VH-VL binders against o82653r152to333. Designs and how they scored, part 5

Target 1, 182 residues: o82653r152to333
Amino acid sequence: KSLNVGIIGPPNAGKSSLTNFMVGTKVAAASRKTNTTTHEVLGVLTKGDTQVCFFDTPGLMLKKSGYGYKDIKARVQNAWTSVDLFDVLIVMFDVHRHLMSPDSRVVRLIKYMGEEENPKQKRVLCMNKVDLVEKKKDLLKVAEEFQDLPAYERYFMISGLKGSGVKDLSQYLMDQAVKKPW

## First folded at step 22 (VH-VL)

Design t6
Fold by OpenDDE, fold request of step 24:
Structure t6 (fold): chain C 182 residues (1-182), chain A 122 residues (1-122), chain B 107 residues (1-107)
Amino acid sequence: as target 1 above (182 residues)
Amino acid sequence: QVQLVESGGGLVKPGESLRLSCAASGFTFSSYEMYWVRQAPGKGLEWVAIIYTRGRTIYYSDIIKGRFTISRDNAKNSLYLQMNSLKAEDTAVYYCARDTEWFTFDYYFDYWGQGTLVTVSS
Amino acid sequence: DIQMTQSPSSLSASVGDRVTITCKASQGIDNDVAWYQQKPGQAPKSLIYYASSLYSDVPSRFSGSASGTDFTLTISSVQSEDFATYYCLQHNSYPWTFGGGTKLEIK
């Protein structure tokens, strides 16, 4: 069984940390070319006869300074075309940052990706860096904020750094794997 | 080349309804969030509503008290504002405006229409 | 709701003067602030987004800055065409809210 997983989120979302924690070993210098873009393989999780491959999605979040708009736009647009090709899409953000000083762009990303279900792709929302949040009630508030987005099949509260909640996410991904060539 | 043209404004009595339209051209309309802002005569700007690209995500200002409905037809490159139960306080120039392209999250509020005047008076 | 307290409501200046307009947010809103210029009988014109980013057609004499919940629009040297009303906008959270406006008049 195999599964292709894309991870999208801002630079501070902790994508690499999560992947490193999940796979145990970072896969460096591995790339996969799609029909539109080349994605970096962050890692591969293998359990038994099941393989979960994680892909990075760099360049989806623009900086606040918009120099070279046309070129950047083209690049970003091209990158987004490949996002729909993953079997599972993890939308990830720093929940602590969101609580302290929310970035509207991140909020928009979450809402856009959660607005409409893709029948060919499962999407999950991953609230990362829960270890930095002191009050559990605050996490619940954030979850409540995004609870009505129909495209997200599951919501995860995790710490990619500390590993909290990551087992559940891993198990979920393993369960989504289907019989296909690696 | 980007153009937003509002229409549908006019004089109405309290309690009546009016539908505003905004015709967009010069850009991929379906890729942008669109919103309405109004300005009462001699007053400041007030945000009214926003609608995302697919038309499912919508937010309203509390000032409309559920009386207004924002919608869009991407096939027609058009944005709408259905205004029901109009009040004198709704008298304003209503502006159609483009927010940001859904995949860039960078440029905001870069184009405005010239507005259409709605006058609610008995 | 997030309030944007804009000050001053009115300001008189001469050509060449340095002018500063401030908006204070009632809570943290990151840099999700835009600035607009509006002249009588015209639609608002976008000047600044993300607190400090200028649109390409905006003169360099305009600048935006942020410090905590304080946001500032600065005109380094006021020109004759700059006399107008200015508004700040927060779009960090819904509902979006504008400042009360600042009318920049000729001294």
Scores: ipSAE 0.670, ipTM 0.876, lowest interface PAE 0.8, mean pLDDT 91
Fold by OpenDDE, last read:
Structure t6 (fold): chain C 182 residues (1-182), chain A 122 residues (1-122), chain B 107 residues (1-107)
Amino acid sequence: as target 1 above (182 residues)
Amino acid sequence: QVQLVESGGGLVKPGESLRLSCAASGFTFSSYEMYWVRQAPGKGLEWVAIIYTRGRTIYYSDIIKGRFTISRDNAKNSLYLQMNSLKAEDTAVYYCARDTEWFTFDYYFDYWGQGTLVTVSS
Amino acid sequence: DIQMTQSPSSLSASVGDRVTITCKASQGIDNDVAWYQQKPGQAPKSLIYYASSLYSDVPSRFSGSASGTDFTLTISSVQSEDFATYYCLQHNSYPWTFGGGTKLEIK
């Protein structure tokens, strides 16, 4: 069984920490070329005959570098094309940072990706870095903030660094894997 | 054609309440985030609040200190701003605006109404 | 909150002049800056989004740039219809905040 998982989120979302924890080993950044686009491999999780591959999806959010109108259009087009290639899409963000100073871009991304279901892709929302949040009640507030987004099949509160909640996420992903020719 | 028409402005006394409305037409209202911006006479622009499409996600400016409530009725293509405990410093033209369509492939635009004047005076 | 310090507050120019308006953010905000033009008695009009991208109906004499926390709106050759008040906006984080505005007047 196999599953291709895309992870979308800002640089501070902790994507690498999560994947490193899930695979149990430090994963060096590697590039894999798909049929249409080159994606950065964050890690591979293997349990028995099931393999889950994690890919980064840079480009859905603007970088610090400026873009003209045409550049933005091209970037968005390329980014969305790549997103549809994944079986599962994880939208990830730093919940602690969100509580302190919510980033409108991140909020809009969460909203956009959660607005409409994709029949070819399952989407989940991951609130990361829960270990940094002192008041657990605040986490519930954030969960409530995003609870009505229909495209998200599951919501996870995790600490990629400490491992809290990661077991549930890993199990979920394993359960989504299907028999595919390698 | 996209149109936003504000209403409900007028003269009120300090401590009173007022409800502003914004009637939207010419686009799929339920698909866009909507926000309010105000401008005191002879002063600059000041962001007030934003409400997302489903109405669950809302953010406010600190200056309103919980006195104002933004809401929407997608069935009526309407945006609202309930203003309570009004102060003199709340005197301003209030603009209703449609947010940019993030992640649009061909173009980005926001639209503003012509505004409605709220005057708070004793 | 993020502050946007806009300068100058006012500027006089002649038709054909090059004009530059600057906004400095109190912290890093990437390119999440928009610019608006407002004429007396009118609602603001959008000029620039994401620091350097022009809306389709905006003349090419307008441009935006970013360097760190410094954002600049430039009019390469001011035209008679460009005399107005300009505002920058950061939308990197809530609350959104505008600059103080720059009034461009005819010399």
Scores: ipSAE 0.027, ipTM 0.578, lowest interface PAE 5.7, mean pLDDT 86
Fold by ESMFold2, last read:
Structure t6 (fold): chain C 182 residues (1-182), chain A 122 residues (1-122), chain B 107 residues (1-107)
Amino acid sequence: as target 1 above (182 residues)
Amino acid sequence: QVQLVESGGGLVKPGESLRLSCAASGFTFSSYEMYWVRQAPGKGLEWVAIIYTRGRTIYYSDIIKGRFTISRDNAKNSLYLQMNSLKAEDTAVYYCARDTEWFTFDYYFDYWGQGTLVTVSS
Amino acid sequence: DIQMTQSPSSLSASVGDRVTITCKASQGIDNDVAWYQQKPGQAPKSLIYYASSLYSDVPSRFSGSASGTDFTLTISSVQSEDFATYYCLQHNSYPWTFGGGTKLEIK
């Protein structure tokens, strides 16, 4: 069985740290060709006969230079079309950074991906770097800020560096692989 | 076409309250983040607040110190700014502005109203 | 808060001159800078987004650039309609902040 998981978020959100912790060792990079872009495999989690493949999602980090607005618009829209192809989408952000100085693009990403349910794709919101946050009530404030976003079926509070909450996320993904319709 | 019209400005004394309105037309109001920006006479622009499409995600500038409340009524295509405990330094022209399309994840104000003047004077 | 230090506060120029206006951010903000033009008695209008990309219908004599935390608006050959006040805005992190403005006046 296999589950394709997209991880979307800014480059410093901790996507690689999370993948490294889940897998334990690096797996040779592979690619998945989509419409106009190739998604990089970040890692593969294997348990029994079940695999979860993690992919980095381009598009949010597109470098814009010298192009007219319409040309950038088309490239961004095409890159985001491929996001719907994943079985599960993890929207990840640095919760410590958010508490200190909220990143405007990250806020818009979280809202955009969470506002309307997608019947073909499960989405989860991951608040990473909780190890840097001293007061638990601050994490609850961030969760309340993004409440009532119906596309997110679950919220995770994790540390990709320290491993807090990562086993719960791994178990959730394995459960989705077992439940996955064909 | 896209139109934003502010109203509700006027002369008030320090400590009083005032509510500004911004009437929107020519676009699907509920699909856009909205802003207030202000400008004191002869001075520069100051960002005041943003409100997201569903009205639940809001950020303010530090300079208003919890005295202002941004809100929206998507059924009436209207944006509001409730200004309490007004001070002389709140004297400014207040603009409402619309964000760009969501797909770029970049912010810029693609449409601005004409502004409404608030004067706070004893 | 991120400070945007805009300089100079004013300039005088003749038609045809090259003009450069600078904003310095107090910390790294990627290319999350927009530039606005405001004429007296009017609302501001957008010139540049993402530090260097032109908005619709903005003349090609306008350009923007970024180097580290330094952001520059350049008018390659000033025209009579360009005399206005110019502002940078950082939108990397809340709260957003404008630069202090640069008044471009005819010599």
Scores: ipSAE 0.487, ipTM 0.763, lowest interface PAE 2.5, mean pLDDT 82
Fold by ESMFold2, last read:
Parts: C-alpha cells; structure tokens; sequence
Structure t6 (fold): chain C 182 residues (1-182), chain A 122 residues (1-122), chain B 107 residues (1-107)
C-alpha cells in the first residue's frame, strides 16, 4: 500500500525537518518524473508493507527578485500542475512567524488551498513551530482564523524540530494509506 | 483591452451611505484578486480593502473601522464598495485595482481604474 | 502594522539629473515592495515590482533596489515626463501600506 504526500509551504516552514523526524533518517534529495513534471522525494515512512512517500513542491513559493512577470507566471504554473497528483496535501506554515508578522503569501496559500474541496485529494493544515509560541490562546486564534476552510480535513499543531504532535500526523497518514481508495 | 471603470461617486452628507461599483472588462475577472485604494484631495494613496477571487476572503485597512464592505459579483464582472456612516475624512477619489493572477502567490497591482470621486460634506 | 517611511516628501530636479527616492520599512518585509508613479489628475501607474523588477513598458532609466529594510527608486536621467508623485507600497503583511509619497518637481 502506498500514499503520495505533497508538502506545500513557504521557505523555512520546516518541511524537511518534519519529514526527517517522521522517518527518523535523513534522506538524500531525489527526483522522479511524474508525467511532465519532476518531484523531489523528501522521505519515506514505512510500516509493514505500507509506505508513505513525501514530496517537496520546489517552485511554488519562488522568490521573485530579478524575474519578469511572465517568467514568474510560467514557473508557478508549472509547479501547480503537479499539486493535484498527490493523494494527500500537507499545507504547512510557521505559526510563530504568523503570529509575529503574518506573510500575505502564506495567508493566500492557506486560504486558496482550503476554500475548495477536491474529491480526489485530501488536504490538511499543519501549524508548525508551536514550541516557539508561549500563549496557547494565540494558537486557538490562528485556528479560528482558518476554521471556515472546508477543504482541510484536519488541522495539526506540531513541532517538526522537537517532535510534538508529529506522531498524530504520521498515524493519520498511515491510516489514509491503509484506507485507500477512499 | 483590460479596463476598470469606477462609478457611483458623488456628493453625500455625513452619516449617509454610498455604493461604489467597478465594471471590469478585457480579462477573466473571476481569476483575479481585486482592491480598493483611495486618495484624499492633495494627499497620498491609501489602501482600503482586498477581496479574493471567490469573494469569501476579505481584508480591510483599519482606517475604515468596519464601516465599509467590499464585495464582488463574478457573473457581472463587477466589484463593489458599500460605504456606510460616511465621514468628511472619507472624501477621496476611490480607485479599483487588479492584482496579478492568484496562483502567483504574490501581489502586484498591474491595472488601475481612473477613479470615482466621493465628497462628504454638510 | 508596517509603516513605510518615504523620503523626501518633495524634490526639485532638472532634466538630466539623477534622482533617488527612499522608502524605509519599520520591519523586515523581504522584497515585497512595489513602486508607482502618479501624474496630476491621473490614476497611478506601475513602475517596479518585487523591489527591483521593471514593469514591461517602463523606461530603463528607472531602477529599484533593496538593502535590508531600505528600498530605493532611482531615475538615472530625469526626463520631462517624469515629473510626478512617486509612492512605494509594501505587500508583505496585512494591512498593506503605502509610503507618504514623493513629489518630483521641475527646478
């Protein structure tokens, strides 16, 4: 049994740290061609005969300095063609940074991915770096900010660096792999 | 040709309401985030509000203090600004503006309307 | 809220002069700065996006740069059509904010 999981989020959201924590071993970046696109494997989580493969989405949050509008549009469109191919999409952001100075790009990402249900793809919202947030009521405010987003099946509050909440996420992903097709 | 045409401005008294419209043509309106920006006479530009492509996500400047409501009708290619409890300080030219396409995950105002004047005076 | 402190508020120049206009952000905003030109009685016109990238129909005498939280718009050799008011905009965080503007006047 297998599950392909895309991880989408801004730079420094903690994508690699999270996958390394879940699989317990750093994985050298690898790529594979999917139709006309190339994906990088961040890691593989294995339990018995079930595997969860984690993929990066490298072009989606491209910094725009030095590029013309048409060049940026083409790069972003190319990155988006691969997003619908994943079984599960993890939308990941740094909740500590969000509380300090929200990034409009990150808010746009979270809102657009959460507004429209996709019957062929499950989506979850992952609030990373909760270990840096001192007032827990602030985490609840962020959850309320994003609560009216029907495409997100579940919300996770985690620390990819310290591992809190990560077991719940990995168990959820394993359950989805076992239940597939769904 | 991309075109944004604001309308609905005029002279109103303090406390009254006014609804601005922005008619869009020459592009796929439903694919773009839309903005209102205002400029008081002799003053600088002031961001008012943004509305996302589906009309569900909205952000306002704190200057309007809950008195204005942005909305859109994608079937009519129209953007609206409902302005309630108007004050003299709301006197300004109101511009409709278009961002880049939503999927770029960035913001860049690439087309502006010519504006509509709202005057609030006794 | 992020404040964009634009300076100078006004500036006089002759045709051919080099002009520099600065916006300083109150906190880190990456390169999420745009620049606009506005002539009297007209809507604003886009000049620069992403701090340093020219919009496609903008003359090459315009340039933008960033250093930390300091952002600059430079006109290398001012032309008669460049006398206008210039604004920066930060779009890093809501609410988005414009600088106060710089009026470039003929000397």
Amino acid sequence: as target 1 above (182 residues)
Amino acid sequence: QVQLVESGGGLVKPGESLRLSCAASGFTFSSYEMYWVRQAPGKGLEWVAIIYTRGRTIYYSDIIKGRFTISRDNAKNSLYLQMNSLKAEDTAVYYCARDTEWFTFDYYFDYWGQGTLVTVSS
Amino acid sequence: DIQMTQSPSSLSASVGDRVTITCKASQGIDNDVAWYQQKPGQAPKSLIYYASSLYSDVPSRFSGSASGTDFTLTISSVQSEDFATYYCLQHNSYPWTFGGGTKLEIK
Scores: ipSAE 0.350, ipTM 0.717, lowest interface PAE 3.5, mean pLDDT 83

Design t6
Fold by OpenDDE, last read:
Structure t6 (fold): chain C 182 residues (1-182), chain A 122 residues (1-122), chain B 107 residues (1-107)
Amino acid sequence: as target 1 above (182 residues)
Amino acid sequence: QVQLVESGGGLVKPGESLRLSCAASGFTFSSYEMYWVRQAPGKGLEWVAIIYTRGRTIYYSDIIKGRFTISRDNAKNSLYLQMNSLKAEDTAVYYCARDTEWFTFDYYFDYWGQGTLVTVSS
Amino acid sequence: DIQMTQSPSSLSASVGDRVTITCKASQGIDNDVAWYQQKPGQAPKSLIYYASSLYSDVPSRFSGSASGTDFTLTISSVQSEDFATYYCLQHNSYPWTFGGGTKLEIK
């Protein structure tokens, strides 16, 4: 069984930490070229006869403030052409940052990606860095904020750094894998 | 060239309804979030509502009190503002404005219409 | 709701003067501030996005800066065409809110 997973989120979302925690095999300098875009392989998780491949989406990363509009448009527009090719899309953000001072761009990303289902792609929302949040009640507050977004099949509260909740996410991804050639 | 043209403004009595339209041209309308801003005579700008490209994500100002509805028809390159239960305080020039393309997840407010005047008076 | 306190409400200047307009947010809003210019009988024109970035058609004499919750629009050398009303906007959270406006008049 195999699954291709794309991860989107801001630079501080902790994508690398999560993949490093989950991945049994780190793929060095590996890229996957789709019809329109090349994606960097973050890692491969293998359990038994199931393989989950994680892909970065650098072209979809939220820009820093002050970047030119033209550059952003070209970069993001090109990158989006391949987003729908992933079997599962993980929308990831720093939940601690969100609680302290939410990034409006991240909120917009979460809302847009969650507002409509893609029939060919499953989407999940990952609230990362829960280890930095002292009160569980605050996590629930964030979950409630985004609970009505129909495109997200599952919501995960995780710490990519500490591993909290990662087992559930890993299991979910494994369950989404389908029989296909590696 | 990018163009936004508002229409539908006019004189109405309190309690009546009015529907504003904004005709967009010169760009891929369906790719852009759109919003309304109003300005009472001699007063400042006031944000009214925004609608995302698919028409599912919408936000309103609290001042509207559920009386106004923003909508869009991407096939017609049109943005709408249905205004019900109009009050004298709703008297203003209503501007249609373009936000950014959805895929940027950014904020870029580069174009405004010339506005349409709505006067609510008994 | 986030309040944007804009000051001054009015300002007189001469051509060539340096002018500064300020908006103070009631809470942290990152750099989610836009500035607009409006002349009488016209629609607003966008000047600045993300607190300090100029739109492509805006003269370089305009600049924006941010410090904490304080946002500033500066005209380094006022020109005759700059006499207008200016507005700041926060778009950090909904509802979006404008400042009260600053009318720049000729001295």
Scores: ipSAE 0.859, ipTM 0.936, lowest interface PAE 0.6, mean pLDDT 92
Fold by ESMFold2, look of step 22:
Structure t6 (fold): chain C 182 residues (1-182), chain A 122 residues (1-122), chain B 107 residues (1-107)
Amino acid sequence: as target 1 above (182 residues)
Amino acid sequence: QVQLVESGGGLVKPGESLRLSCAASGFTFSSYEMYWVRQAPGKGLEWVAIIYTRGRTIYYSDIIKGRFTISRDNAKNSLYLQMNSLKAEDTAVYYCARDTEWFTFDYYFDYWGQGTLVTVSS
Amino acid sequence: DIQMTQSPSSLSASVGDRVTITCKASQGIDNDVAWYQQKPGQAPKSLIYYASSLYSDVPSRFSGSASGTDFTLTISSVQSEDFATYYCLQHNSYPWTFGGGTKLEIK
């Protein structure tokens, strides 16, 4: 069984620390045939007969340059079609940063990926760095802010640094790999 | 043709409330984030609030100190600003504005209303 | 909150002059800056988005640039219709903030 998982989010959202907690000890040669040259492999989680391959999507929140207004829409659409390659997409953000100074592009990314269901792909929203948040009621407020986004199948509150909640996420991913095709 | 028409401005006394409306036409209102921006007479532009397409995600300027509430009714193509506990410093022309379509990640107000004047005076 | 310090607050120019207006952000904001033009009694209109990209139907004499946290609007040869007030806006982080404005007047 295999599952290809894309992780998207702003730089320094904690994508590498998350994969460090979930990565298995080996990469099977057969699992690499589903890889694309446009995506960097972050790691492979292996348990029994099941493998979960993690991919980074570098540059998806690219700087814009010199485009006319009409060209912006087409360029954005073209850049984001490549994420359809993954079975599961993890949309990750730094919840501590969001509470301090919400990044407009991150908010739009979360909304864009969560507004309309995608029948080809499961999506989850991952609120990372919860260990930095002093008042737990603030986490609930952020969860309410994003609760009405139908494309997200699950929401995870995690600490990639401390490991809180990461076991729940890894178990979810293993379950999806076992149940595939869905 | 995209149109944004504000209404509900007027003269009020400090401490009173006022509700502004913005009627939208010529585009799919529910697909766009909407804003209020204000401008005191003879002064610069001041961002007030944004409301996202479904009306659940909202950010405010610190200058209103929790006194204003932005809302939208997508069935009526209308944006609202409920203004409570008004102060003299809230005297301004209030504009509603439309952002770029949410599929893009650049923000700029591509269409503006003509504004409605709110005067707060004893 | 991110502060946008716009300068000068006003300036005078003749038709044909080159004009430069600057906004300085209080912290890094990528190129998340837009520029607006406003004439008296009118709503603002868009000139520049993403620091340097021209909005639709804006004359090519307008240009924008960025260097670190310094953002510049340039009018290469001012025309009579360009006399107005100009504003920058940062949209990197909420709350969003405008610069204080620059009034461009006829000498």
Scores: ipSAE 0.446, ipTM 0.754, lowest interface PAE 2.6, mean pLDDT 82
Fold by OpenDDE, fold request of step 24:
Structure t6 (fold): chain C 182 residues (1-182), chain A 122 residues (1-122), chain B 107 residues (1-107)
Amino acid sequence: as target 1 above (182 residues)
Amino acid sequence: QVQLVESGGGLVKPGESLRLSCAASGFTFSSYEMYWVRQAPGKGLEWVAIIYTRGRTIYYSDIIKGRFTISRDNAKNSLYLQMNSLKAEDTAVYYCARDTEWFTFDYYFDYWGQGTLVTVSS
Amino acid sequence: DIQMTQSPSSLSASVGDRVTITCKASQGIDNDVAWYQQKPGQAPKSLIYYASSLYSDVPSRFSGSASGTDFTLTISSVQSEDFATYYCLQHNSYPWTFGGGTKLEIK
């Protein structure tokens, strides 16, 4: 069984920390080139006969510097097409940062990805860096903030660094894997 | 064709409450984030609050300190600002505005109403 | 909160002059800056989005630029209708914050 997982989020979302924790063996950074986008392999999780491959999606949060409006729009549109390449999409963000000073782009991303379901893809929202949050009730507030977004099948509260909640996420991903030709 | 019309402003005393309304027309109201901005007489613009399309994602300025509540009724194409425990410093013209599409980079103008004056005085 | 320090607070110019208004952000905000024009008794009007993109209905004499945390609005040749108050806005992080404003007056 295999599963392709895309992780979307800002640079400070902690994507690498999560994959490092989850993946025992770092696969050498292999880039998968598509027609319009390059995805970096973050890692591979193997358990028994099941393999979960994690990919970064840096193209969705493009730096705006140096590009005009039309160019940015085109790049963003191209990046969105790559989302369909993944069986599962993890939208990840720093929940501690969100509680302190929410990034408008991150909020927009969460809302955009959660607004409409994709029949070819399962989406989950991952609140990362919970270890930095002192009050559990604050985490619940964030969950409530985004609870009505229909495209997210599940919500995870994790610490990629400390490992909190990561087992549940891993198990979920393993359960989503399907038989595919190797 | 896009129009935003604020109402509900007036003269109130400190400590009293007031509810502002913004009637939207000429666009799909439920598809846009809406926000309030105020401007004290002879002063600059001050962002107050924003509410996203579904009404659960809300952010406020620190100056409000829990006294104001932003809400929306998509069925009525209306935006609201409930103002409690009003202070003299809250005296301002209050504008409702439609946010532009910042994330998808679609070309949309933001639109502002003409504002409604709130005067808080003893 | 992110502060937007706008300068100058006021500026006198003649028709045909080049005018520059600056906003400095207290921290990195990429290009998440907008510029507005406001005339007395009117609501603000959008001029610039994404720090340097001009709205289609805005004259080409207006331009925006960004360098680090410094953002600039420039009017290459001031016209009579340009005398107004200008504001920058950061919308990178909540709460959104405006600059203090710059009143452009006739010399």
Scores: ipSAE 0.872, ipTM 0.946, lowest interface PAE 0.4, mean pLDDT 90
Fold by ESMFold2, last read:
Structure t6 (fold): chain C 182 residues (1-182), chain A 122 residues (1-122), chain B 107 residues (1-107)
Amino acid sequence: as target 1 above (182 residues)
Amino acid sequence: QVQLVESGGGLVKPGESLRLSCAASGFTFSSYEMYWVRQAPGKGLEWVAIIYTRGRTIYYSDIIKGRFTISRDNAKNSLYLQMNSLKAEDTAVYYCARDTEWFTFDYYFDYWGQGTLVTVSS
Amino acid sequence: DIQMTQSPSSLSASVGDRVTITCKASQGIDNDVAWYQQKPGQAPKSLIYYASSLYSDVPSRFSGSASGTDFTLTISSVQSEDFATYYCLQHNSYPWTFGGGTKLEIK
C-alpha cells in the first residue's frame, strides 16, 4: 500500500524536522517526477506492506526578490497544478510564531486551502511547535480561529522536534494508504 | 483597464451611519482581496480592513472597534464599508484598494480608487 | 501590533539631490514592506514591493533596501515630479500598519 503526502507551509514551519522524526532516518535529497513538476522527497515512512512518501512543495511561497511578477505568477501556477496530485495534503504552520505575530501569508494559505472542500484530496492542518507555547489554553484559541474550514478533515497539534503528537499523525497517514505501486 | 470608483461619502453628524461603495471594473473582481484605507485631512494613511475573495474571512484594524463592517457582492463587482456610530475622528478620505491575486501570497496594493470624503461634524 | 516608525516626517531637497527615507519596524517582518508615493489631491501610487523590488513603471532612480528591521527608500537624483509624500507599509502581520509619512518638498 502507498500514499503520497504533500507538505505545504512556510520554510520555518518545521517540515523537515517532522518528517525526520516520523521516518527515523534522513533520506538524501531526491527528485521525483510525478507529472510535469518535480517535487523533492522529504522522507519515506515504511511499516509492513505500507509506504508513505513525503514531498516538499517548493515554489508555492516564492519570494519575489529579483523576479518580475509574470515570472513569479507562472512558477506559482505551475506548482499549484501539481499539488492536487497528492493523496493527502498537510498544511503546516508554526503555532508559536502565529501566537506572537500572525504571518499574513500563512493566514492566507490556511484560510484559502481550508475554505473549499476538494473531493479528490484529503487535507489536514498541523499546528507545529506546540512545545514552545507556554500557555496551552492559547492553542485552543488558535484552533477556534481556524475552526470553520471544512476542507480540513483533521487538525493535529504536534512538535516535530520533540515528537509530541507525531504518532497520531503517522497513524492517520498509514490509515489513508491505499493499495498501489510504491 | 482596472478601475475602482468609491462613492457614498458625505457630511454626517456624530452617531450617524454611512455606507460607502466601491464599484470595480476591468478585472475579475471575485479573484481579488479588497481593502479599505483611510486618510484624515493632513494626516497619513491608515489601513482599515481586508476582505478575502469569498467574503468569509475579514480582518479589521483595532481603531474601528467593531463599528465598521466590510462586505462584498461579487455578482455586482462591488465592495462596501458600513460605518456606524461615526465619530469626529472618522473624518477622512476613504480609498478602496486591490491586492495582487491571492494565490501569489504577496501583498501590495496595485490599484487604488480616487477616494470618497467622509466628514463627521456637528 | 507592529509599529512602523518613519523618519524624517518632512524633508526639503533641491532637484538633483539624493534623498533617503527610513522606516523601522518594531519587530522582525522579513522583507514584507511596500513603499507608496502620494501627490496632493491624488490617491497613493505603488513604488516598491518586497522591500526592494520596483513596480514596473517606476523610474530607476528609486530604490529600496532592508537591513534587519530598518527599511530605506532612496531617490538617487530627485526630479521635480518626485515632490510628494512617501509612506511605508508593513504587510507581514495583521493589522497592517503604515508609517507616518515623509513629505518631500522643494527647498
Scores: ipSAE 0.236, ipTM 0.682, lowest interface PAE 4.6, mean pLDDT 82

